# Designs tried in a protein design chat: VH-VL binders against Mediator of RNA polymerase II transcription subunit 20 (mdt-20). Part 4

Target 1, 198 residues: Mediator of RNA polymerase II transcription subunit 20 (mdt-20), of Caenorhabditis briggsae (q61a42)
Amino acid sequence: MGVSWVFEAEQTAKSVERILEGIGAELMGQFQVDVIPYNPATPSTDYATNIVMHHSKCPQSTFSICPKTDFRVSPKAVCDRGFDLILGKLAGGLVIDNAGKIEINGNEYNIHSDWTVRVGTATQGTTVKGVVVEVEYDPTVIIVQCREMMAEFIKQVFNKYHETQPEIFKITEKPERYSTLDTMWQYLQIAAKLRKKT

## First folded at step 16 (VH-VL; from q3 with heavy chain Y101P)

Design s1
Fold by OpenDDE, look of step 17:
Structure s1 (fold): chain C 198 residues (1-198), chain A 120 residues (1-120), chain B 107 residues (1-107)
Amino acid sequence: as target 1 above (198 residues)
Amino acid sequence: EVQLVQSGAEVKKPGATVKISCKVSGYTFTDYYMNWVQQAPGKGLEWMGWVDPRDGETDYAEKFQGRVTITADTSTDTAYMELSSLRSEDTAVYYCARDRPYWSDYFDYWGQGTTVTVSS
Amino acid sequence: DIQMTQSPSSLSASVGDRVTITCKASQSISSYVDWYQQKPGKAPKLLIYAASSLQSGVPSRFSGSGSGTDFTFTISSLQPEDIATYYCQQSYDTPYTFGGGTKVEIK
């Protein structure tokens, strides 16, 4: 796992794929990300929606985030696969909201062994909501080591989206270890926004 | 205390443009979407669009597309709604309303409303 | 677009009465329904969110229920200060849409 830059593309998935192929990207396979809201069984102002997510790159993991305004203060956890199967059985059980589920499906590409690019179509039910692109730099999990490189990559390949730099990339003082949860947070935010778009 | 304070009443002629403001306080402006809602006299509520103050991204109802521009100024914690090519049918009270950025979103705080009158 | 059909358009009841307002969505929207109270000359006020969650500071006599397409808003014991127009709203998908409103009056 490396450092990822996730953004919504206004282009079609196919268009993005052609760009990638044009720069020598190799199709590696398919990927999937899902973002599933769970609501408390008992309505309360004290309990917010909990978002459960999966990423095909981490098939053995379940990501749980109760989003607050700031990721740092958001309760979050990485759990075993299948964790979501027991959520409803826990005290104060959560209820799955399938109607609000966002799913992203698409292709995964490799570029020069160091880069993985995932291009997927986001859907809610049968409705297409948009296209999501994840650019992952695999060699490091330290943002400050690859931030500039990633910015240049995005600028060169996805120039229009260079300004979509994730907030975590703006952190300069403390080189914290990047985690998959940081990627999932990006997906969560993008999915949430896509849900709110006509 | 969370407050959304809108600009004062406007009187415009047909074809003119109106721009109303919504200044917020009591919370972090960028943590919430800002929505605008239209209410014609004696009528119901109609959503116009939202802006994400974080990046300025917007989404508009089709009815207002091409005429409405919603913006956010993070330096002043103020959202704006500009409506051009005004018609008599645009006579209404306009509200700003914040909502949360995630699935559990709702309009929990509203501005006091701005009356816009379009008349010859 | 998702249509929200709200009924009744108006009702009159006595103080202490149970008041029920319904909202039907044109498609399944899970629990993405909010209820607002609007008094004359005032902005709408959120009462219920996520179909059944009571907004902080709102009296317990207000409640909401439902999921999918059919939603209900209830005032268990109508009070004089409850005279207002009430609106349902779907927040499942944009464009966000509101019900037509229910004007509640006291006999």
Scores: ipSAE 0.743, ipTM 0.893, lowest interface PAE 0.9, mean pLDDT 93
Fold by ESMFold2, look of step 16:
Structure s1 (fold): chain C 198 residues (1-198), chain A 120 residues (1-120), chain B 107 residues (1-107)
Amino acid sequence: as target 1 above (198 residues)
Amino acid sequence: EVQLVQSGAEVKKPGATVKISCKVSGYTFTDYYMNWVQQAPGKGLEWMGWVDPRDGETDYAEKFQGRVTITADTSTDTAYMELSSLRSEDTAVYYCARDRPYWSDYFDYWGQGTTVTVSS
Amino acid sequence: DIQMTQSPSSLSASVGDRVTITCKASQSISSYVDWYQQKPGKAPKLLIYAASSLQSGVPSRFSGSGSGTDFTFTISSLQPEDIATYYCQQSYDTPYTFGGGTKVEIK
């Protein structure tokens, strides 16, 4: 996979899709991301919560992040599919919070093979919380090679959102290559904020 | 020790604007949302909105939308609530309260409150 | 908006009595309920979060229970210093909303 820039859109999912179709994007199918909080069986006032996530483009993976100040210091892991099914069965383990789950469902588009754009609607229970857009540039996993080009893409397509870069893009000292966990961190941050919006 | 210290009481005339400060100490200001809560005399509590100090994003209760502006200044670790077009029914005590992040949205620390009186 | 209906609006009890306050949410909110104590002239103080979790430094005579729509706050043995108004609050979805409050007095 490539480098992704995930953001909240102010337009409806349909409006974003019309913009993409207008510039020649081709519908490739559907996608889903879920963001599921798990709480310790023993209550805690610590800042960190265990957040378990799935992305349909990685169907054999379960992503776990215990978010702290920022991505760099947050414990995180990629686990086999089914990891989330055993969390509630571990003695002294974690309890799923289904009511707090954020689901993002939508469509995936391709532009000139290099760009994939995913447009989804975020919901908590039956309540729509907002629209999420993921712009992925496939040819590289090195942020510095593509971040200015991705900002220009977003500016030209949406004329908005390009001024607020994801936190991961601002970390100038990050030597490791971009991974799927970097994308899932962005979804986590957006889901956490969308849940708090009226 | 976590502390939220608010600015002092204010007396305003109808149509005026009030701006209340909430200076924090004892924690990293950008790690928590800051909320504002109104309590009219002898009444219950009513949430007004929040600001995320990290990026300045806000969300406001519909009742206050258009009149309230909530901001955060990370250089001074201070949140502000500005309420415009004041009316007599805006006479209340106003509290700042911090919100624990990541699905733990309870208000664990509150400011001492700021009394705003709107009178002719 | 999620409405929190709190009952009773006031009560009087003797020192040592068990006091029970209820809140009912207008829709299911899982365990996203917090309870606050407010003494006259003071800011609210968090006692219970996530329906049943006791905040650090809060006496164990305070407890909470419930999930879904029906929530209960209990003072197992009322003390003189517990004279206050108590509020429930839902934190499931914004706007965050409070119950109407319960004024607790000692008779």
Scores: ipSAE 0.747, ipTM 0.870, lowest interface PAE 0.9, mean pLDDT 89

## First folded at step 17 (VH-VL; from s1 with heavy chain Y106W)

Design t4
Fold by OpenDDE, look of step 17:
Parts: C-alpha cells; structure tokens; sequence
Structure t4 (fold): chain C 198 residues (1-198), chain A 120 residues (1-120), chain B 107 residues (1-107)
C-alpha cells in the first residue's frame, strides 16, 4: 500500500494494457473498485451524499466519505467491510443509490516490483463511462519521497496524463502520510466526473 | 447571496461567433459545475454542456459539439459559453446554471439569461 | 439519451385546485429528477430536487414523488402566482434532458 496516482484515460483499457506490457509489466490479477452513493431519507442541501467505496486491494475495509469541496474538511472514515450493511439501520438511515453506483473492473499489473498499475473500465449499470488507471508506488507512503518519481513515471508511460497530478501531490508543506483514503478520494472524484460525462 | 449575472443581449449574423459570460458571486466559484442551457423562443430547455471550474474540464451535448466552447476563469469568477458558426436556429435565450459536483446535484441557481438573435 | 416525457403539455385550473403533472423517463433513473418553474421572461427556478425534496424557500403546496421511471409533480392548491411553465429534468446521466414542459394557467 503505497502512494497512488489515479486518472481517467481516454484510451481503451486494452490500449493501456498494451503499453504496460510493452514496458515489461506483469499481469498479476484483477481488481475492483466500487463507488456507491448513499442519501439521507430526506435529501437536503445541507447534507451531501455519503459515498461508500470499496477497493479490492483492501478487501476488509469500507471507505466512507461525505464529500465537500476539500478532502480535508470532508467527513471520512475507514470502516469494517460490513459497515455498509448497517448504514440503513442507523438512526436517520441512509438509502443506497444503486442506480448511481459506479463500478470499476479491470486488470492489475506489477512493474519492477515497486510499481502496481491498475487499469479498469468504469460502468454505471450497463453503461460504460470510461477507463480509469491507478499507478501505485509501493515502497513509500510519503508523498514528498516519491512525488517526482511518480511524475516522471507518468510522463514516460502516460505522457498525456502527466498534468493530471492529484491535488494531494501539490501539498508540500507537510510530509503527511499518504493513506488509502487519499486514493479513494481520487476515485470518488473521477467517478463523479464520469457519471456526468456523455 | 448567490448570484449569476450574464452578459447582455447579442445580435449576430449567420456564420458569426457569440461569446456570453456568466459572472458569479456569493459562493466559491470552483465548488460548483457551471452548466449552459439553451431555450429557443417558445420552446423547452436544452442542456448544452458543463465546465468544471477547478480544472476546466468540459462535457458537451452532441448537438453542440464542435461549435460550443465552455470555459471558466477563476480569477474573475466568470464562466463563458462560446458558440460558433451561428445559425438562425441558434436564436434563443441562453442560461448559465450551477450544479454540485457530486451525485446529489441539481440546478439550484440560474443566470437571468442572455438573448442571442441570429439574423441576416 | 434519456427521454423525459412530460404530460400534460398545458392545463387550466381554478385557484385552489389540485394540479398534477407527470414525467416519464425512458429508463429507470432512480430519484434523479428535478422540477423547475419558469415564469414568462424569467429563468427557471428550482422547486423540487431528488424527486421529492422541496427546495428551500419554496411553498409547501409544491411537492414531488416517484422513483424509477414515473414521477409526479403536484400543486396542492393552485395560486395565481403559480402561473408558469413547469419542467421536469433528469440528472441521472448526460446529456441532461428536460421534459417538454407544462404550461399552467388559471381559469
């Protein structure tokens, strides 16, 4: 579990996979990410939709984020896998929005042991919404230690998307520890955009 | 108070380009998507596209693709809609409308509209 | 694209009457439906969001219901100031689409 750079690719998943294979990436298996909106029983402008997410890399975890404009001010938590099963039973209750669910499925690759690249197709229901790529540098969870390296990697392998640097990578004031929630936030934002794209 | 204030009426000839603005106030510009909606005289509402002011990303309705450009200037809190190769059918009132960036979104605030007349 | 079929296209009712407008989506869109009021020469105004939630400042005589494909907008007691064209909109998927509108008049 290292630092991840997630972006939407305009290329097909297969095209991305060919690029990875061309640089010696080894197919390790498949991965899955889901992004599920939960709404209060009575939607309000005062309360944002609560987003519940899962990542196959963390099969025992449920990620909950009530997104605001800034990740740091967004209520967020890492919970047990079964957390989403009790959301509807909590006081005030949340209602799952399966129709708004975004699911990302695809292949996971390893490159030189230090890099994990995940390429997935995002779907809403039966509709394909786009392709999502996650580049993970495994050796460290400190952004400032790998930020430049990751940027260089993206530039070399995914040059077109070098400018898609996550906001958290731009923070230089504090060597904050990168967490999986930071990755999930990226997925959330990408999924939100994909839902709004034709 | 949230306000979306659009530029004034435009009169253009066929083939010309029009660019209208939507200046916002009363909220953080980058916190919301900005949409543009077309309404021909006596007709309904038609979504044209949106821009995310945070990164300038856009999405357009197929009907307007190739002719429409939506942009956002965060330094002035202003969104723009540019429509080129104007036709008589483009005669309409154009509205800017904000919506939220996540799943629970709706057009809660609208500009006052800009009338564009395309005539020879 | 998702089509929103709105009915009726126009109606005339008396003050105090219950007014009902329907909107049918070409596919299931959960509760991603909003209702707008547009008065002549004015921009649309949001009344109902998420199918059934009343926008702040909107009179309680306005309401919405429905999920999936069938949605209903209701004015429990029509008032003179309610003369307008009303539109449903789906925000489930882009391109966002609107119903054809319902022109509401007072007898």
Amino acid sequence: as target 1 above (198 residues)
Amino acid sequence: EVQLVQSGAEVKKPGATVKISCKVSGYTFTDYYMNWVQQAPGKGLEWMGWVDPRDGETDYAEKFQGRVTITADTSTDTAYMELSSLRSEDTAVYYCARDRPYWSDWFDYWGQGTTVTVSS
Amino acid sequence: DIQMTQSPSSLSASVGDRVTITCKASQSISSYVDWYQQKPGKAPKLLIYAASSLQSGVPSRFSGSGSGTDFTFTISSLQPEDIATYYCQQSYDTPYTFGGGTKVEIK
Scores: ipSAE 0.744, ipTM 0.896, lowest interface PAE 0.9, mean pLDDT 93
Fold by ESMFold2, look of step 18:
Formats: sequence, structure tokens, C-alpha cells
Structure t4 (fold): chain C 198 residues (1-198), chain A 120 residues (1-120), chain B 107 residues (1-107)
Amino acid sequence: as target 1 above (198 residues)
Amino acid sequence: EVQLVQSGAEVKKPGATVKISCKVSGYTFTDYYMNWVQQAPGKGLEWMGWVDPRDGETDYAEKFQGRVTITADTSTDTAYMELSSLRSEDTAVYYCARDRPYWSDWFDYWGQGTTVTVSS
Amino acid sequence: DIQMTQSPSSLSASVGDRVTITCKASQSISSYVDWYQQKPGKAPKLLIYAASSLQSGVPSRFSGSGSGTDFTFTISSLQPEDIATYYCQQSYDTPYTFGGGTKVEIK
């Protein structure tokens, strides 16, 4: 996986797809992301949330983040899918909150081999919460090499500019390599926000 | 430790605008949503909307859409609620309330309330 | 919008009595219900979150239960300082909505 920029679209999923088709994007298939809160088995004076996530483009991985003030300080891990089976068995235990789950389902497009764009509808239960777009630049994992180009791509294709710049894109003094956890942090942030919108 | 301190009582005429402040201390302002809640005299609680201090995004209850503006100033750790085109039925106590993040949407700390009286 | 129907609207009980307040949601909301106490002239105070979890610093005589659509709030032994109005609130989906409140008095 390359560097990704995930944001909420104000347009419908179909409208976004028509924009992509209009600039020559080729439909490549479907994608799915889920964002699932897990709670401590024992009630406490402090509510700790562990967010477990899956992305269909990383079918062998389970992503876990305990979100704090920002990505850098948030405990996080990438595990194989066996992790899903042992979550309740860890010391302290974790209980799935299926009612709070956000599911993002949609279509994946390719543009001139270098770009992958995923357009999905986010739901909680049967309630539609919004439209999510992931723009991935495949050729690099070095953010400095692509961040300005990705911002311009989003501005020109979606008429948006720097509106939801990912946290890692803002680091200028000590650039780091991009990982799939950076993508999942973006999905976590947008899912958490979308579920709070009327 | 955690404190939400609101501005003082206001008396307004119909058609005027009121702006209430809510200054926070004892926590990182940008880590939590700030909500505003209306309570008319002798009535229950009604949610008005929230602001996310990290990016200024808001969401408003339909009843208040078009009249309410909720903002956050991260340089002073202060949230604001502005209600325009005031009517007599807007006479109420207004509370700010902190929303715990990430699927923890309860209001764990509240301001002391600000009384707004709209009289003609 | 999710409607929260709270009952009773008021009650009167003696010190030491068990007090029970109920809320019904207009749709299933899992355990996304919180309970607040509001004393006269004061801001609401969170007592119970996530249907059954006790907020820090809240006396253990307060408890909550329920899941889905039916929720209860209990004061196991009413104390004089518990005179207040109590509200349930759903936090599953915006707009957040409150029950109508229950005024608790000492007889």
C-alpha cells in the first residue's frame, strides 16, 4: 500500500463515482473497512476504548488503536487475523460493541496506474452517516515525495484543498515513512466524527 | 480539576443576539467536543449542537439550525455559543458540556449555566 | 430523532426507600444511555454512563441497567441530598435527546 489521504465527501457516493469515471478512472472492484469499538469487560471510573479495524485491501491484518490526543501517543498494533479470536481472552478482556460499529462499503477505482481511489458509504447499523473517500498514491511510502501532489489532486478532482490534511502530512521537521496504521488512523478519525453527525 | 466556567447572565430584547462563553481548564481543550444544552424555565434539557475544537467543525440540532453558531478559540481555551434572532421562548439557562471522545459520548463535565432572559 | 420516554415525571419517597426510574427509547440503542442528576439551581451532573457504569466520585447507591430500548435507574437507599430531578439521555445517535425528567422529593 502507498500513501493515503482519507476524507469525508459532501457529495453522494454515486456523484463521486461519476466524477472519477469522467476523468478516466477504471472500476477495479469493491472494498470494505470496518471500525469496531471494544470496551473493557469490567466497568471502571475511566472509560477506555480500543478500536479494532479491518481493511479489505489488507485481508491478513487486524488493526488495533487506543486513540489518545494524537497518532504518535496512541497505543497501536498490527496483528494477523488470529487476534480477532483472542480479544476477549486477554488479561482484562475486551467486549465487542457491535452497535457502535461503523462500516464503510464501496468501490475502488484506478487512475493511470499510480492512483487508487476508494469511495464508500459509512453506516452505523442501518443509518447512513456519510461518504468516505480514500485517495492512495501507490508509487511511494515517503510522504514528502507526494504530499503536495496529493493535495493538488484532491483540490482539482473534488474541488477541495487542504481541508482534511492527515496529521502525518503536517510533520515537516522529521519526516517518517508512511504505514498502513497511518491510513487506519485516518479511518478511525473520520468514523468517530461521522457517527456524531446528524 | 476539570472546570467549565461560563459568562454571566444576559438580558436581551426580542430580535437581539447573545454570545455566551465557556472557558475550560484542567484538561486539553482540543481532545474533547464541546456541546451546548438549553433548559427553558421549568422544562427539560435540549441539546443544541457541538463544536470540535481541533478543526472548528460543528453540528446543530435542527430546531436551532440557522440561528445558532458554536465556535472554539484554542488560543484562550474558550468555546462560544451565539444565538441570534432571539424570541421570548429562548428565555432559558444555557449550559456548555464536555463530550468524552471516541464512542464515549456522555457529558461528564458541565458549566455552571448562563441565564438568558428575553423580554419585550 | 430517537425519543426517550422517562417515567414517572415525579415521585415522593421516604429516606431509605428504593427509588426506580425508567426510560424507554423509540428504537434499539444498545447501552448508549446516560443518567444525570440536577439539583435545584445547579448544572446537571453525570451519575451513570453506558447504561450501567458508575461515574467517578458518585456514591454506590446509584446504579443503572438495561439494554436495547428499556433502561432503569435506581437509588438503593434514598438520602436527603438526593432531592433532584433525574434525566436519562441517549448518546447513540445525534441529535442527542433527553428524557422528560423525574423530580424526586422526600415525603
Scores: ipSAE 0.767, ipTM 0.879, lowest interface PAE 0.9, mean pLDDT 89

## First folded at step 18 (VH-VL)

Design u1 (from q3 with heavy chain Y106W)
Fold by OpenDDE, fold request of step 20:
Parts: sequence; C-alpha cells; structure tokens
Structure u1 (fold): chain C 198 residues (1-198), chain A 120 residues (1-120), chain B 107 residues (1-107)
Amino acid sequence: as target 1 above (198 residues)
Amino acid sequence: EVQLVQSGAEVKKPGATVKISCKVSGYTFTDYYMNWVQQAPGKGLEWMGWVDPRDGETDYAEKFQGRVTITADTSTDTAYMELSSLRSEDTAVYYCARDRYYWSDWFDYWGQGTTVTVSS
Amino acid sequence: DIQMTQSPSSLSASVGDRVTITCKASQSISSYVDWYQQKPGKAPKLLIYAASSLQSGVPSRFSGSGSGTDFTFTISSLQPEDIATYYCQQSYDTPYTFGGGTKVEIK
C-alpha cells in the first residue's frame, strides 16, 4: 500500500484504459470501491452523515468517516469487515442509505512495478455518475518523498488531471505516514461530488 | 445569523446578459454549495445549477446549459449567476440557495430573490 | 430526470384543519425529499428535509412522511400564517426537481 492520487476523469473508462495500455500498463485484475452513507435514525442538523467505505485492496477493512470541513477534524476509524452489521445497533442507531450509495467498479493495472492504476466507473444504483482513477505509487507511504514524482507522472500520463492534486499533497510538509484512510477520504470527496452531478 | 443577500432587480432587453450576485454572511462560504433557482411569474421552482465555491466546479440543468454561468468569489463570499441571450421567458425571480456537502442536499437558506424582467 | 408529481395544485381549508399534500416521484428516491413553504413575495423556506425531519425553528404542526416514491406533507392544524404555496423537492439526483406546488388558502 502506497500513496494514492484519486481523481475524476472526464472521459470514458475505456479511454483511460487505452492510455494505460499505450504506456505498457499490465492488467492485473478488477477492483471495487463503495461509498455508503449512514444516517442517524433521527436525522438532525447537528449530526453529519457517517460514510462507510470499502476498498477491494483492503477486503478485511471497513472505513468509517464522519466528514467535517477537514479530514483532520473528521471522526474516522478503520474497522474490520462486518462492522457494517453492527452500525444499526449502536447507540442512536445508524440507518444505511443504499439509495445514496456510490459504487466504483473497474480494472487495476500495474505500470513498471512501482505504479498501480485503478480505473473504475462510479454508479449510483443503475446510473453512471462518472469515471474515477486512482494512481498509487507503491514504493513509499511518505507523501513528501513521492508527491513531485506523482505529479509529474500524472502530468505525463493524464495531462490536465495533474491539476487535481489532492489537498493532502499540498499541505503535508513533514514525512508523515500516508494511510489508506487518506485514500478513502479522496474517494469520499469524489463520490460526494459525483452524486451531485447530472 | 446566516444571510444570503442578492443584488437588486434587473431590466434587460432580449439578447442581453444579466449577472446576479448573492453575497453570504454568517457562515463559511466554502462549506456549502450554492444553487440557483428560477421562478417564473406565477410558476413553480426550477433548479438551474450549483457551484462549489471550493474549486469553482459547476453543474447546470440542461435547460440552461450554454447560457448560464455560475461562479463563486471566495474573496468576497459572493456567488454569481450570469444568464446570457436573454429572452422573454427568462423573466422571473431568481434565488440563490445553499446546500450542504455529503448527501445533505436540502436548501436550508435562500436569498431574498432577484427579479429579472426581459422586455423589448 | 426525476419528475415530482405534487397533489393537489391548490386547496382551501379552515383554521385548525388537517392539511395533506402528496408528492410522487417518478422513481424510487428513498428519503431524498424536502418540503418548502413559500409565502407571497418571499423566498421559499425549508420546512422538512430528508422526507420526515423537521427543520430547526419550524413549528411541530408541520410534518413529512414517506419513502421510495410516495411522500406526504402534513399540517396538523392549519393556521392563518400558513397561507402559502408548498413545494416538494427531490434531492436524490441532479437536476434537482420540484413538485408543481400546492397553494394553500384559508376559508
């Protein structure tokens, strides 16, 4: 697990895949990410929606984030798979919002052993919302060690999408350990916006 | 106190462009989407589009696509709605309304509305 | 696009009466329905969000219910100040769409 740069692609998944194939990317398999909102049994303006997420790269994990204005101040946790089953039983009770669920399905590619690129189509129910690309640099989990290289990679391979640099890439100054939750936060942000797009 | 204050009434000729402002106060501008809603005289409400003040990204209703431009100025906490190629059918009251991020899409606060009259 | 069919288009009732407005979505939208009150010459005001949640500061005589495709807005006891047009809105998907509105008058 390395540092990931997740962005929405304003093109078809197939088009992105062709780009990857053009640079010698090897198809490794499929991946899946889901973003599922949970609401309190009695919705209130005082409580934000809790987002539960999964990533096929971490099949044994459940990611929970109650998004605030910033990731750092957002209550968040990594739990084991099956945590979803007890959410509704917690004090106050959370109710799953399947209607608001965003699911991303697609293919995973490897490039030059150091890069993993995931291209998926985001859907809400049966409605396609967009295409999401995750670029992961595997050799390190330290942002400051790889963010410049990642930016260059995105620029060279995906052109204009280098402008989609994640906020954490911009603000991180110390060699802090990048976590999967940081990736999931990116997915959350993208999914939330995709849901609101025509 | 949350306030959305819109610019004053506009009178335009057909083919002209109108730009309406919505200045916010009492909350962090970038914590909410800003939407625009059209209401023709004696008619219902019609969503026009939204802007994300954080990055300026927009989404428009198809009806207004190509003629509407929604922008946000974070330096002045002001959202704008520009409608070009005005026609008589664009005569309406236009509202700005905020909604929240993360699956909280209700419009909890509205501007007072701006009347736009398109007449030859 | 999701269509919201609101009924009735208008109604007249007496003070103290129970008023019911319905909204039907063209597809299942779970609880992504909001209700607004618009008084003459004023901007819409949010009353109910997420189908059944009462907005802060809104009188308890207002309520909402429903899920999926069928939604109901209720005024348990109509008051003179409730003269307005009421709108349902779906916030499930863009473009966001509103019902046609229900004009509520007092006899």
Scores: ipSAE 0.874, ipTM 0.936, lowest interface PAE 0.6, mean pLDDT 95
Fold by ESMFold2, look of step 18:
Structure u1 (fold): chain C 198 residues (1-198), chain A 120 residues (1-120), chain B 107 residues (1-107)
Amino acid sequence: as target 1 above (198 residues)
Amino acid sequence: EVQLVQSGAEVKKPGATVKISCKVSGYTFTDYYMNWVQQAPGKGLEWMGWVDPRDGETDYAEKFQGRVTITADTSTDTAYMELSSLRSEDTAVYYCARDRYYWSDWFDYWGQGTTVTVSS
Amino acid sequence: DIQMTQSPSSLSASVGDRVTITCKASQSISSYVDWYQQKPGKAPKLLIYAASSLQSGVPSRFSGSGSGTDFTFTISSLQPEDIATYYCQQSYDTPYTFGGGTKVEIK
């Protein structure tokens, strides 16, 4: 998995897909991301929600983040498939909140082999909450090698969203190597915001 | 200690605009959404909208859309609610209330309320 | 929009009585219900969040239960300081909506 830039689009999923097809994107299949809150069985007002996520590109992985101020200080882990079953068995037990789940379903495109773009519709229950776009540059996990090129790509293709840079792109000190958890943090932030919108 | 302190009571004429402040202390302003809630005399509570202090994004209840503007000033840790084209029905107590970002949408702390009276 | 129908609109009870207030949501909202106490001239105060979780510093005589569409708030032994109006609120989806309130008085 390369470096990704995830943002909310104001256009419909079909409108975004027509833009991609217009620049030569090839449909590669479907993708899904889910964002699922787990809550403590024992009440706590200061307990951070444990957010469990899956990305169809990583079918053997379960991602867990307890979000805090920012990514750096948030407890997080990448676990094998089936980690969800263990959460209920741990001391204190965590309970899945299916009603709060955000699902993002859509289509995946490739552009010139180097770019993967995913366009999905976010839903909570039966309610559509918005459209999410992930732009991935596949050849590197080193942000400084692709940051300016990705910003230019988004500016030329989407125009409105080139200033929605992920926070990790803005770090000027020796940044950590980009990982899949960095992508999932972006999905978490967008899902959390989308469920707050009327 | 978490505190939300609102500006004082206002008396306004129909058609005017009111702007209420909500200054926070005892917590990091950008870690919570700020909501505004209206309570007309003898009536229940009605949610007006929220602002996200991190990016200034807002969402408003349809009833208030077009007349309400909610903002956040991170340099002073203060949220504002502005209601324009005031009518007598806007006579109410207005509260600011915070909620957490991640699926924790309950209002755990409230301001003391600001009374707005709209009369001819 | 999700409507919250709260009942009764008022009640009177004696000190020590068990008090029960109900809210019904117009659609399933899982456990996304919160309960607030409001004393005259004061801001609302959170008592119960997520249907059944007790807010820190709130006496254990207050409790909540329910999931889906039907929710119950209970004061196990009414005290004089519990005279207030109580509101339920759904926090599942915006616009957030409140029940009409229940005014609790002592006989």
Scores: ipSAE 0.786, ipTM 0.889, lowest interface PAE 0.8, mean pLDDT 89
Fold by ESMFold2, last read:
Structure u1 (fold): chain C 198 residues (1-198), chain A 120 residues (1-120), chain B 107 residues (1-107)
Amino acid sequence: as target 1 above (198 residues)
Amino acid sequence: EVQLVQSGAEVKKPGATVKISCKVSGYTFTDYYMNWVQQAPGKGLEWMGWVDPRDGETDYAEKFQGRVTITADTSTDTAYMELSSLRSEDTAVYYCARDRYYWSDWFDYWGQGTTVTVSS
Amino acid sequence: DIQMTQSPSSLSASVGDRVTITCKASQSISSYVDWYQQKPGKAPKLLIYAASSLQSGVPSRFSGSGSGTDFTFTISSLQPEDIATYYCQQSYDTPYTFGGGTKVEIK
């Protein structure tokens, strides 16, 4: 997986997809991301919400983040898929909050082999919360190598959103490796915001 | 230690605009949404909207859409609520209240309230 | 919008009595209900969050229960300082909405 820039689109998913098709994007299939809060079984103000996430591109992985002030200080892990099954069985463990789950479902496109763009609709229960777009530059895992090119791609394709730069893009000054957890943090931030919108 | 301190009472004429401040201390301003809540005399509580201090994004209740503007100034740790085209029915106490970012939407701290009186 | 129907609108009880207030949501909201106490001339104060979790510094005589659409707030032994209006609020989806309030008085 490459470097990803995830943002909320103001347009409908269909409108975004029409833009992509107009520039020659090839539909590659469907994708899904879910963002699921888990709460302590014994209520306490001392515990932060644990967020469990899945991305259909990584079907064997479960992503867990306990979000704090920023990504680098937030406890986080990538676990095998079976991890979900044991969360509720641990003494003093975590309880799934299905009602708070945000699901993002949509389509994945490829552009000139180097770019993958995912367009999905976010829902909570039966309520549509918004449209989420993930732009991935596949050839590298180093943000500083592709940051400006990704911003220009977004500007040229959508004529907006290039100012929605993810925090990891803003604060990365060295050629550090980008990981899938960095992508999932972006989905977490967007899901957390979208659930607060009318 | 956590404090939300609001500006003082206002008396306004119909059609005017009021702007109320809510200055915070004792916590990191950008770790919480800031909400505004209206309470008319002898009435219950009505949510007006929120601002995210991290990016200035807002969401407003339909009743106030078009008349309310909620802002946050991270350099002074102060949120503002501006209500325009005031009517006599806007006579109320206005509260700021914070809630958390991650699925923890309860209002754990409130400002002391600001009374706005709209009369001719 | 999610409506919160709170009952009763007022009640009178003696010191030491068990007091029960209910809220009903117009749709399922899981446990996204919070309870506030408001004394005359004061700002609301959070007592219970997430239907049943007690806020730090709140006396243990206050409790909440329920999930889905029906929620209950209880004061196990009413004290003189508990004279106030109590509000439920749903925090599942915006616009956030409050119940109509319950004024609790001592007889």
Scores: ipSAE 0.781, ipTM 0.886, lowest interface PAE 0.9, mean pLDDT 90
Fold by ESMFold2, last read:
Structure u1 (fold): chain C 198 residues (1-198), chain A 120 residues (1-120), chain B 107 residues (1-107)
Amino acid sequence: as target 1 above (198 residues)
Amino acid sequence: EVQLVQSGAEVKKPGATVKISCKVSGYTFTDYYMNWVQQAPGKGLEWMGWVDPRDGETDYAEKFQGRVTITADTSTDTAYMELSSLRSEDTAVYYCARDRYYWSDWFDYWGQGTTVTVSS
Amino acid sequence: DIQMTQSPSSLSASVGDRVTITCKASQSISSYVDWYQQKPGKAPKLLIYAASSLQSGVPSRFSGSGSGTDFTFTISSLQPEDIATYYCQQSYDTPYTFGGGTKVEIK
């Protein structure tokens, strides 16, 4: 997977899809992301939320983040698909919070060979919370090689949102290799905020 | 020591605007949402909305949509709630209250409250 | 909007009594219920979060339980300083909503 820029769109999912189709994007299929809180079953004065996530493009992976102020200090892991099964067997460990789950379901488009755009609707239970767009540039995992081009792509295609640059893109330290956890962090931030919106 | 200190009591006429401040100390202002809660005399608590100090994004209860503006000033670690077109029904105590990110939305610290009286 | 029905609206009890307050949510909200104490002339104070977790510095005589739609707040042995109005609040979805409150008095 390449470098991704995930943002909330103010338009409907259908409106975003019409924009993509209007510039020649090809529908490639469906995608899903889920964001699932797990809570300690054992009483404690130290409450820690563990967020377990899946992305349909990584079907053999389970992503786990215990989010803190920023990505660097947050405990995190990428686990094999069997991790979910192990979580379900832990006694006195973590309990799934299905009521707090955010699901993002939608369609995936390709624009030329290099760009993948995913457009999904976020829901909590039966309540629609918003529209999420993921723009992925497939050829590199090095952010500095593509971040300005990705901003221009978003500006040209959507005529807005290019100012919603993810925090990982703003880091001025040495170039870091982009990983799928960086994408999942972006989904986590958006899901956490969408959950708080009316 | 976490503290949320609000501005003093206000007396306003119908149709006026009030702006209440909530200055924080003892924690990193940009690590928490800031909420505002109204309590009319002898009544219960009613949530008005929140602001995210990191980016200024807000969400408002429908009752207050169009009249309330909640802002955050990260240079002074101060949140503000502005309520316009005041009515007699807006006479209340107004509280700021912070909540955590990530499915942990309880209000663990509150300001002392600001009394707003709307009187002809 | 999620409605929180709190009962009773008031109660009187003796020092040392067990006090129980209930809240019912209009839909399932898992454990997204918090309990606040408000003494006269003061801001609310968080006592219980996530239905059953005790906030730091809160005496152990306070407890909470429940999940889904039915929630209970308990003071195991009422003390004179517990005279206050108590509120439940759902934090599952915005707008966040509070129960109507329970005024607790000493008989």
Scores: ipSAE 0.745, ipTM 0.873, lowest interface PAE 1.0, mean pLDDT 89

